# Ledger of designs, part 226: VHH binders against o75319

Target 1, 181 residues: o75319
Amino acid sequence: GNHIPERWKDYLPVGQRMPGTRFIAFKVPLQKSFEKKLAPEECFSPLDLFNKIREQNEELGLIIDLTYTQRYYKPEDLPETVPYLKIFTVGHQVPDDETIFKFKHAVNGFLKENKDNDKLIGVHCTHGLNRTGYLICRYLIDVEGVRPDDAIELFNRCRGHCLERQNYIEDLQNGPIRKNW
Short names: E, the ipSAE of ESMFold2; O, the ipSAE of OpenDDE; V2, 0.75 times the mean of E and O plus 0.25 times the DockQ between their complexes.

## First folded at step 18 (VHH)

Design AA4 (framework vhh_4orz_3; at its last look DockQ between E and O 0.95; V2 from the best seeds 0.84)
Fold by OpenDDE, look of step 18:
Structure AA4 (fold): chain B 181 residues (1-181), chain A 120 residues (1-120)
Amino acid sequence: as target 1 above (181 residues)
Amino acid sequence: EVQLVESGGGLVQAGGSLRLFCAASGFTFSSYDMNWLRQAPGKRREWVALITSGGETDYAKSVKDRFTISRDNAKNTVSLQMNSLKPEDTAIYFCAREGWDHGEYYFDYWGQGTQVTVSS
């Protein structure tokens, strides 16, 4: 059967909306087939994701999936009303410029189309932490002009966990600004 | 060296059928999950089908009941039988090996792809 990602159980399922943004980060929800290897309280399905978002009095308007697989859940496991965007993003290395651009483009597109509401951009990788945090912070830094340390702190606080990968942190703090086009 | 080579692509009319093949080499084929993905013009790459080393299969909703993924471990091949093809199925189809590293699944090797064109 399918393996549970390592350390997946150690992370909070869903973070908090990042103040001043439309971002919310969460760990990857797992489809039913994974539940055989989980205690009931450890389960976090696509359905659970939406329930937890509602509990925060929020609504998802877009999900950006950064995992480099399609094993964990399928787009059809989500409500049809919520667009799903896959950006295959390799783990443990700083995303390339193309990936960064794809992410920025998706976010900007969403914001343009959703000016009349307050729906959130849900972003996740496997743990909803490193790749997720990097791309969100990269966006805040490059597009919104946020100071790198402020972006990182904001993400960490809202996610409930801190970015772990030093290469990501280093790139955010000291790396070049990436093109927005 | 890990290699994945797709074949079987071509032009087919809507409603027609096509069978794609992926020849694998350079690794213990029977130990790995294999996938098909596709990328249509102007669209992002999307997952199509999975077959595990154990022979279990899964499909994207858009192709379910029309496509069938299979594997021949003796020949180190994974196949995709595509029936009832639609113009929307037009894409470059890729074979991908799925690995496990750093405690997560990921597509670690890809073929170059084979073009499938479905005409109206």
Scores: ipSAE 0.873, ipTM 0.931, lowest interface PAE 0.5, mean pLDDT 96
Fold by ESMFold2, look of step 18:
Structure AA4 (fold): chain B 181 residues (1-181), chain A 120 residues (1-120)
Amino acid sequence: as target 1 above (181 residues)
Amino acid sequence: EVQLVESGGGLVQAGGSLRLFCAASGFTFSSYDMNWLRQAPGKRREWVALITSGGETDYAKSVKDRFTISRDNAKNTVSLQMNSLKPEDTAIYFCAREGWDHGEYYFDYWGQGTQVTVSS
């Protein structure tokens, strides 16, 4: 059967738009089959995601799914108006350069094609925190020139939860700038 | 050592059928959920089908009613029967084991893949 990810209930479903960026972070939405083990107020489906984004007067133009599985929901559970990208991202380890490159390529492509609107890039892993926060911050640092501590503070504030994984934090603060293209 | 080895790929005409196999070794096969994924030329890997340890199945919309995933726990194999093949099904097909790692689902082992080419 379907298992609820550990600690998933403890995280706010959707963060706030990160000012000065096109990013919004959220935890993985769970398709209907997961709701058997959830109280009604704990549910966060793909539909709930879009309702919450609309409540913020925002619109998603891309969802980047960083989970290393397809168990939680399927692309067809999303409105056809929103492109979906899967970037399989290994957890618990600083993402490798290929993964970072794929993320940067996806974001840069989105910004180019959406320069005439204000749609957001939605990014999630399982909890919308560690892998999500790392890659968003890595983009801001490497591509936008944001100072590491400023990127981390902005992400934490807008997500509503602080990055937890120390190896990610240390790499962002003290690790090398990664190649762009 | 956990190993997954795919086979059964090849060249087939549109409308035809192929059956893929994934031979598993090095773990208690019957305890794990198994998946097929594929990667078309120039595209990212996409999920195709799931079969749970309990035998429940699920499919991507693009292959539903054309593909059938099955497992044989006595032989430690998972299979993908692919009917009514289309040129869009051309891809490298991967078998993946799905574990529960640090409280979440995770494709923890992958095969090397088998090529399926569908021509008109």
Scores: ipSAE 0.745, ipTM 0.881, lowest interface PAE 1.0, mean pLDDT 93
ESMFold2 (binder alone), look of step 18: mean pLDDT 86; pTM 0.860

Design AA5 (framework vhh_4orz_3; at its last look DockQ between E and O 0.90; V2 from the best seeds 0.84)
Fold by ESMFold2, look of step 18:
Structure AA5 (fold): chain B 181 residues (1-181), chain A 120 residues (1-120)
Amino acid sequence: as target 1 above (181 residues)
Amino acid sequence: EVQLVESGGGLVQAGGSLRLFCAASGFTFSSYDMNWLRQAPGKRREWVALITSGGETDYAKSVKDRFTISRDNAKNTVSLQMNSLKPEDTAIYFCARESWDRGEYYFDYWGQGTQVTVSS
């Protein structure tokens, strides 16, 4: 059967738009087959995601899925008008340069194509925290020139939860600037 | 060591059929969910089909009703029967093992892939 990801219930479903950026972070939505193990108020489906974004008066223009699986929901569960991009990102270690490059390339392409609107890039991993926070912050630091501590603080505040993996935090604060975009 | 080896790829005309196989070794095959994914030239990998350890199946919309995933626990194999093939099915097809070890699903082992080319 379908297992609910460990600690998934402990996290807010959707964060807030990060001011001055086009990012919003959320935990992985779960398709209907997972709902047998969830109370109604615990459910967070692909449909629930879009309802919550709309409630914030925002609109998604891209979803970047960082999970290393397709078990949680299918791309076809999303509106056809919202592009979906899977970047298989292994957890527990700092994402490699290829993964960082793919993320930056996707974001830069989106910003160019969407310069005349205010649509958001939705980013998620399983919990919408560690891999998600790392790659968003890596982008802000390397491409936008944001100070590491400012990027981390902005992400934590807008996600509503703090980055937890120490090796990610250390790499963001003290690791090399990546010039791959 | 865990090993997944795909086979059965080749060139086939549109409308034709092909059966892929994934031979598994080095683990208790019957205990794991198995997936097929594919990657067309210049495109990102995409999910195709799932078969759980219990035999339940699921499919991407683009292949539903044309492809059938199955498993043979006695032979440690996963198969993908592909019917009514289209040029857009041209890709390298990978089988992947799916684990639940660290509180989430993830593809922890992949095969090398087998090429499927569908000509018009």
Scores: ipSAE 0.739, ipTM 0.887, lowest interface PAE 1.1, mean pLDDT 93
Fold by OpenDDE, look of step 18:
Structure AA5 (fold): chain B 181 residues (1-181), chain A 120 residues (1-120)
Amino acid sequence: as target 1 above (181 residues)
Amino acid sequence: EVQLVESGGGLVQAGGSLRLFCAASGFTFSSYDMNWLRQAPGKRREWVALITSGGETDYAKSVKDRFTISRDNAKNTVSLQMNSLKPEDTAIYFCARESWDRGEYYFDYWGQGTQVTVSS
């Protein structure tokens, strides 16, 4: 059977909306087949994701999936009204420029199309932390002009967990700005 | 060296069938989950089907009941039988090995792909 990602249980299922942005980060929801290996209170399905978002009085307008697999859940597990975007992103290494651009392009596209609402961009990788945090912060830094430390602090605070990967942190703090087009 | 080589692609009319093959080498094939993905023109790569080392299968909704993934461990091959093909199935089809590393699933090796074109 399918393995539960390591340390997956250790992270909060859903973070908080990042103030001043449309971003919300969460860990990967797991489809029903994974529930056999989880206690009921540990389960976090696509349905649970939307319930938790509603509990925060928010609404998802886009989900960006950064995992490098399709094992965890299917797009069809989501409401049809919420678009799903897969950006295959390799873990543990700093995303390449193409990945960064894809992410920025997706976010910018969403914002252009959703100026008339306050729907959120939900972003997740496996734990909704490192890859997720990096790309969100990269966007804030490169596109919004936010100071790297401020972006990182904001993400950490809202996610409820801190970025863990030093290479990600280092790149955000000291790495070059990536092109936005 | 891990190698994945796709074959079987081509031009087919809507409603037709095609069988793709992926020949694997350089690793213990029977121990790995294998996947098919595809990328249509101007679109992002999307997952199509999975077959585990244990023989369990899963499919994207868009291809379910039309496509069948199978494997032959003796020949180190994974296949994709595609029936009732639609123009929307036009894409480059990729074979991908899926691994478990550092506590998560990921595709670690890809083939070069084979072109499938479905005409109206």
Scores: ipSAE 0.895, ipTM 0.943, lowest interface PAE 0.5, mean pLDDT 96
ESMFold2 (binder alone), look of step 18: mean pLDDT 88; pTM 0.882

Design AA6 (framework vhh_4orz_3; at its last look DockQ between E and O 0.95; V2 from the best seeds 0.86)
Fold by ESMFold2, look of step 18:
Structure AA6 (fold): chain B 181 residues (1-181), chain A 120 residues (1-120)
Amino acid sequence: as target 1 above (181 residues)
Amino acid sequence: EVQLVESGGGLVQAGGSLRLFCAASGFTFSSYDMNWLRQAPGKRREWVALITSGGETDYAKSVKDRFTISRDNAKNTVSLQMNSLKPEDTAIYFCARESWDQGEYYFDYWGQGTQVTVSS
């Protein structure tokens, strides 16, 4: 009875570490109950996520889940040693300032507590693209002073897919700098 | 107008029990999956339990075997029986409708919440 998210199969499961940052983006992992509708090569479970991160010689130190549901997997499906943070992020519209603040606060807290290691912040929404790309880019622009087009290009290249929603792209390029963190 | 109204919250001693209710209106209740979530003071909102339109249930690890979600399609209600309550269960409890919205699962309607306070 579980539905596979539309277009989910069309996206690479995990991107590459974004150079000069602590971010890596991926699509939502799906717990075992979803696998009955998937060919073996299409599966991407919470365990598959960690295997793929290890194959890149990286380690996750935080997972930020931006989906507006808990249907896809549960925090207990992850190793207990990896912190998990849910930020319910509405889809299809630019996230509000409260959501942006929560994301920035989580990232800044992670960087402070992990200044002496190389662990990554894993970020995902359903597809690991629009909401994920927006919030990562918003952080890079607002907090790190990265130029909007440079942030977008870096995300697109490392994710392996381009941001698609024009309202997000327009807000990143031409919208206000949010000084909330 | 879709509406979800929680009730049954209150003050209870640790080890006690409480039953929450969520009254639903404005939609075909039997066709939707329903969830409970909660938000403790100073904490982020977290998922507690799911009951599908077909009656299948799932629970967060922290409440499994202590909480039971159920539904009554004749009365358009979702209930959460909470047993063996702990101070850590203190939170505002929200009922949420889950839909297949724009190609993904999505909590599209929420109730206003009901306060549960568990004293030691």
Scores: ipSAE 0.758, ipTM 0.887, lowest interface PAE 1.0, mean pLDDT 93
Fold by OpenDDE, look of step 18:
Structure AA6 (fold): chain B 181 residues (1-181), chain A 120 residues (1-120)
Amino acid sequence: as target 1 above (181 residues)
Amino acid sequence: EVQLVESGGGLVQAGGSLRLFCAASGFTFSSYDMNWLRQAPGKRREWVALITSGGETDYAKSVKDRFTISRDNAKNTVSLQMNSLKPEDTAIYFCARESWDQGEYYFDYWGQGTQVTVSS
């Protein structure tokens, strides 16, 4: 059967909305087939995701999936009203410029189309931390002009966990600005 | 060296059938989960089907009941039988090996793809 991602249980299922942004980060929800390997309280399904978002009095307007697989859940497991965007993103390495651009483009497109509401951009990788945090922070830094340390701190605080990958942190703090086009 | 080579693509009329093949080499084929993905013009690459090393299968909703993924471990091949094809199925189809790396799933190797065109 399917393996539960390592340390997946160690992370909060859903973070908090990042103040001043439309971002919310969460760990990957797992489809029903994974539940056999989880205690009931450990389960976090696509349905659970939406319930938790509602509990925060928020609404998802877009989900960006950064995992490099389709094993964990299917787009059809989500409400039809919420667009799903897959950006295959390799783990443990700094995303390439193309990936960064894809992410920025998706976010900008969403914001342009959703000016009249306050729906959130839900972003996740496996743990909703490293790849997720990097791309969100990269966006804030490159597009919004946020100071790198501020972006990282904001993400960490809202996610409830800190970015772990030093290469991501280093790139955010000292790496070049990536093109927005 | 890990290699994945797709074949079987072509032009087919709507409602027709096509069978794709992926020949694998350079690794213990029977130990790996294999996938088919596709990328339509102007669209992002999307997952189509999975077959585990154990023979379990899964499909995207859009192709379920029309496509069948199978594997022949003796020949190191994974196949995709595509029936009732639709113009929306037009895409480059890729074979991909799925691996477990650092505690998560990854597509770690891809073929070059084979073109499938479904005409109206």
Scores: ipSAE 0.889, ipTM 0.937, lowest interface PAE 0.5, mean pLDDT 96
ESMFold2 (binder alone), look of step 18: mean pLDDT 88; pTM 0.882

Design AA7 (framework vhh_4orz_3; at its last look DockQ between E and O 0.97; V2 from the best seeds 0.88)
Fold by ESMFold2, look of step 18:
Structure AA7 (fold): chain B 181 residues (1-181), chain A 120 residues (1-120)
Amino acid sequence: as target 1 above (181 residues)
Amino acid sequence: EVQLVESGGGLVQAGGSLRLFCAASGFTFSSYDMNWLRQAPGKRREWVALITSGGETDYAKSVKDRFTISRDNAKNTVSLQMNSLKPEDTAIYFCARESWDYGEYVFDYWGQGTQVTVSS
């Protein structure tokens, strides 16, 4: 009984690198056990993810998994050379300050360790859109000083889908800057 | 009121065995998938094992062939048999209920955890 996440089929599997950043967003890859309910052209496995990144002439140096489950795939389905970080992120509400801090800490750590290469941080939640877009934009606003509307526009364009949850959009546009320490 | 209560943790020598239990109440236990996760000091929580409502199981690579998850629907319990324990298995172990919520899988309820310490 694995269920395909609602509306998962409706989203592009992988976005484009966000210019001026080290981010790329994608929807959750699904391990083989989910494929019973998918047409072959609908499949998007961990292997498919890496093939699509390679097709863009890019390389992942870190995957940040924001889902609040481990059902969709295992870290062992990824190449051992690619670090994997799980940040359990509650959906449907603005992430709490602890979650935001964990994300910022992970990104800052990656940038320090990878200052001499051009590898990307891959970020996903279930759909690679709302939680993913929120945390990427929150980072860009709080740490890089990007204007909220510019961060949102950049994410939407590069993901290929617009942020949908209004509470996230409102918090990014009008909410307080969160502390970085 | 959904409650999950872990027990069976303790101190054990490397190479030894330990069995954890998770007592569930406040919901139709047989209808839910159940998981074990663990958190070592200073580390992030990591997934250990799954047992579905239908009895299918899955394991993290680090524990495969050493740990066995099982369930008893008559007693509303999930168990984790841990054999060939290693110092790196030292952690607080949590059971978690997994639901299908808003069209996706979510660990929606957790226990308080039980400490397992494996001495070298």
Scores: ipSAE 0.785, ipTM 0.901, lowest interface PAE 0.9, mean pLDDT 94
Fold by OpenDDE, look of step 18:
Structure AA7 (fold): chain B 181 residues (1-181), chain A 120 residues (1-120)
Amino acid sequence: as target 1 above (181 residues)
Amino acid sequence: EVQLVESGGGLVQAGGSLRLFCAASGFTFSSYDMNWLRQAPGKRREWVALITSGGETDYAKSVKDRFTISRDNAKNTVSLQMNSLKPEDTAIYFCARESWDYGEYVFDYWGQGTQVTVSS
């Protein structure tokens, strides 16, 4: 059967909305087939995701999936009203410029189309932490002009876990601004 | 060296059928899950089907009941039988190996792709 991602159980399922932004980060929800290897309280399905978002009095307007697989859940497991966007993002390494651009483009597109509401951009990788945090922070830094340390702190606080990858952190703090072209 | 080579693509009329093949080499084929993905013009790459090393299969909703993924471990091939093809199925189809890397699933190798065009 399907393997549970390592350390997946160690992370909070869903973070908090990042104040001043439309971002919310969460770990990858797992489809039913994974539940056989989980205790009931450890389960986190696509349905659970939406329930938890509602509990926060929020609504998802877009899901950006950064995992480099399609094993964990299917787009059809989501409500039809919430668009799903896959951006295959390799783990452990700093996302390339193309990936960063794709992410920024998706976010900007969403914001343009959703000016009349307060729906959130849900972003996740496997743990909803490193790749997720990097790209969100990269956006805040490059597009919104947020100071890198502030972006990182904001993400960490809202996600409930801190970015772990030093190469990500280093790139955010000291790396070049990536162009939006 | 890991290699994946797709073949079988072509032009077909709506309602027609096509069978794609992916020839694998450079690794123990029988030990890996294999996938088909596709990328339509102007669209992002999307997952189509999975077959595990154990022979279990899964499909995207859009192709379920029309497409069948299979594998021949003796020949190191994975196939995609596509029936009842629709213009919406027009895309470059890719074979991808799925592996477990640092505690998560990843598509770690891809073929070059084969073009499938379905005319109305």
Scores: ipSAE 0.906, ipTM 0.944, lowest interface PAE 0.5, mean pLDDT 96
ESMFold2 (binder alone), look of step 18: mean pLDDT 88; pTM 0.879

Design AA8 (framework vhh_4orz_3; at its last look DockQ between E and O 0.92; V2 from the best seeds 0.82)
Fold by OpenDDE, look of step 18:
Structure AA8 (fold): chain B 181 residues (1-181), chain A 120 residues (1-120)
Amino acid sequence: as target 1 above (181 residues)
Amino acid sequence: EVQLVESGGGLVQAGGSLRLFCAASGFTFSSYDMNWLRQAPGKRREWVALITSGGTTDYAKSVKDRFTISRDNAKNTVSLQMNSLKPEDTAIYFCARESWDHGEYYFDYWGQGTQVTVSS
């Protein structure tokens, strides 16, 4: 059967909305087939995701999936009312400029189309931490002009876990600004 | 060297059928999960089907009941039988090997793709 991602159980399922933004980060929800390897309290399905979001009095308007697989869940596991966007993003390395651009473009598009509501952009990779955090922070830094340390701190605080990958952190703090177009 | 080479693409009328092949080399084929993905013009790449090393299959909703993924380990080949094709199935179809590394699944190798065009 399918393997549970390593350390997946160690991370909070869903973070908090990042104040001043429309972002919320979460770990990858797992489809039912994975539940055989999980205790009931460890389960986190697409349905559970939406329940947890509702518990925060929020609503998802877009899900950006950064995993480099389609193993964990399918778009059809989500409500039809919530767009799903896959951006295949390789783990453990700093996303390339194309990936960064795709992410920025998706976010900007969403914001333009959703000016009249307060729906959130849900972003996840496997753990909803490193790739997720990097791209969110990259956006805040490059597009919103946020100081890198502030972006990282904000993400960490809201996600409930800190970015772990030094290459990501280093790139955010000292790397070049990436194109927004 | 890991290689994946797709073939079988072409032009077909709506309602028609096509069978794609992916020839694998450079690794123990029978030990890996294989996938088909596709990328339509102006759209993002999307997953289509999976077949595990054990032979378990899964499909995207959009192709379920129309497409069938299979593998021949003796020939190091994964196939995609596509029936009842629709214009929206027009895309470059890619074969991809899926691996487990650093505690997660990921596609580590891709073919160059084969063009499938479905006309109205």
Scores: ipSAE 0.890, ipTM 0.940, lowest interface PAE 0.5, mean pLDDT 96
Fold by ESMFold2, look of step 18:
Structure AA8 (fold): chain B 181 residues (1-181), chain A 120 residues (1-120)
Amino acid sequence: as target 1 above (181 residues)
Amino acid sequence: EVQLVESGGGLVQAGGSLRLFCAASGFTFSSYDMNWLRQAPGKRREWVALITSGGTTDYAKSVKDRFTISRDNAKNTVSLQMNSLKPEDTAIYFCARESWDHGEYYFDYWGQGTQVTVSS
């Protein structure tokens, strides 16, 4: 099937660039096969994503897909010039150290390769909220030295929705020290 | 216990063919969507093909028209027929069960994988 993810319609498709960072978060775009179950104004395709980014006067230079599936869209649905990275991230639990490392490594690599432009790293899970918010905040805390509460507030404000899972919030605020990779 | 066991991998020359199998047990096989994924040396896992419980199929662009996914619900088996193999098809191939977990699609069980090596 073509199930629309639960609550997906309730979330803003794309957030705003997080000031002082290269991040923008969004919910998973859905390929055309999902559109039979959507009203025209509810559609959010890979093409719609890029149009909305362009409307913000921004440009994506990397998409990091955190979903634990490939059902929603394929990499070939994206412009050929935009790198795509899948990091299979389990839901409902704090991502393990290997997943955090992969995310940090991808972000650091992008920043080195793109230091001469202002392109953004687009990050999404299914809703662009819990897994996405956790990993972005974990990066800001561990690599950029941002205070946990400030990282969470910045993400929530720019995404337009608050992180919901308490285990993620607690880990960001009080969790174990994580070494930079 | 849900169990997925891949087989049929091996060494093959470019242009050749292989057929992979995934034996499933511990669940109502006919009710689940099944996928093949692969992981090349030093690369991340990537999706290859899908077959739904209803028999609808889908493929990654890189394998479309060369690979065919099929299922045999009587034998609880998913197969991947791989034709016109290329060196870039070299990878460990995994079958994965997909469910609608917590209101989203999710690969909830994986096999251990079978190695395919394509020389030329």
Scores: ipSAE 0.693, ipTM 0.868, lowest interface PAE 1.2, mean pLDDT 92
ESMFold2 (binder alone), look of step 18: mean pLDDT 88; pTM 0.886

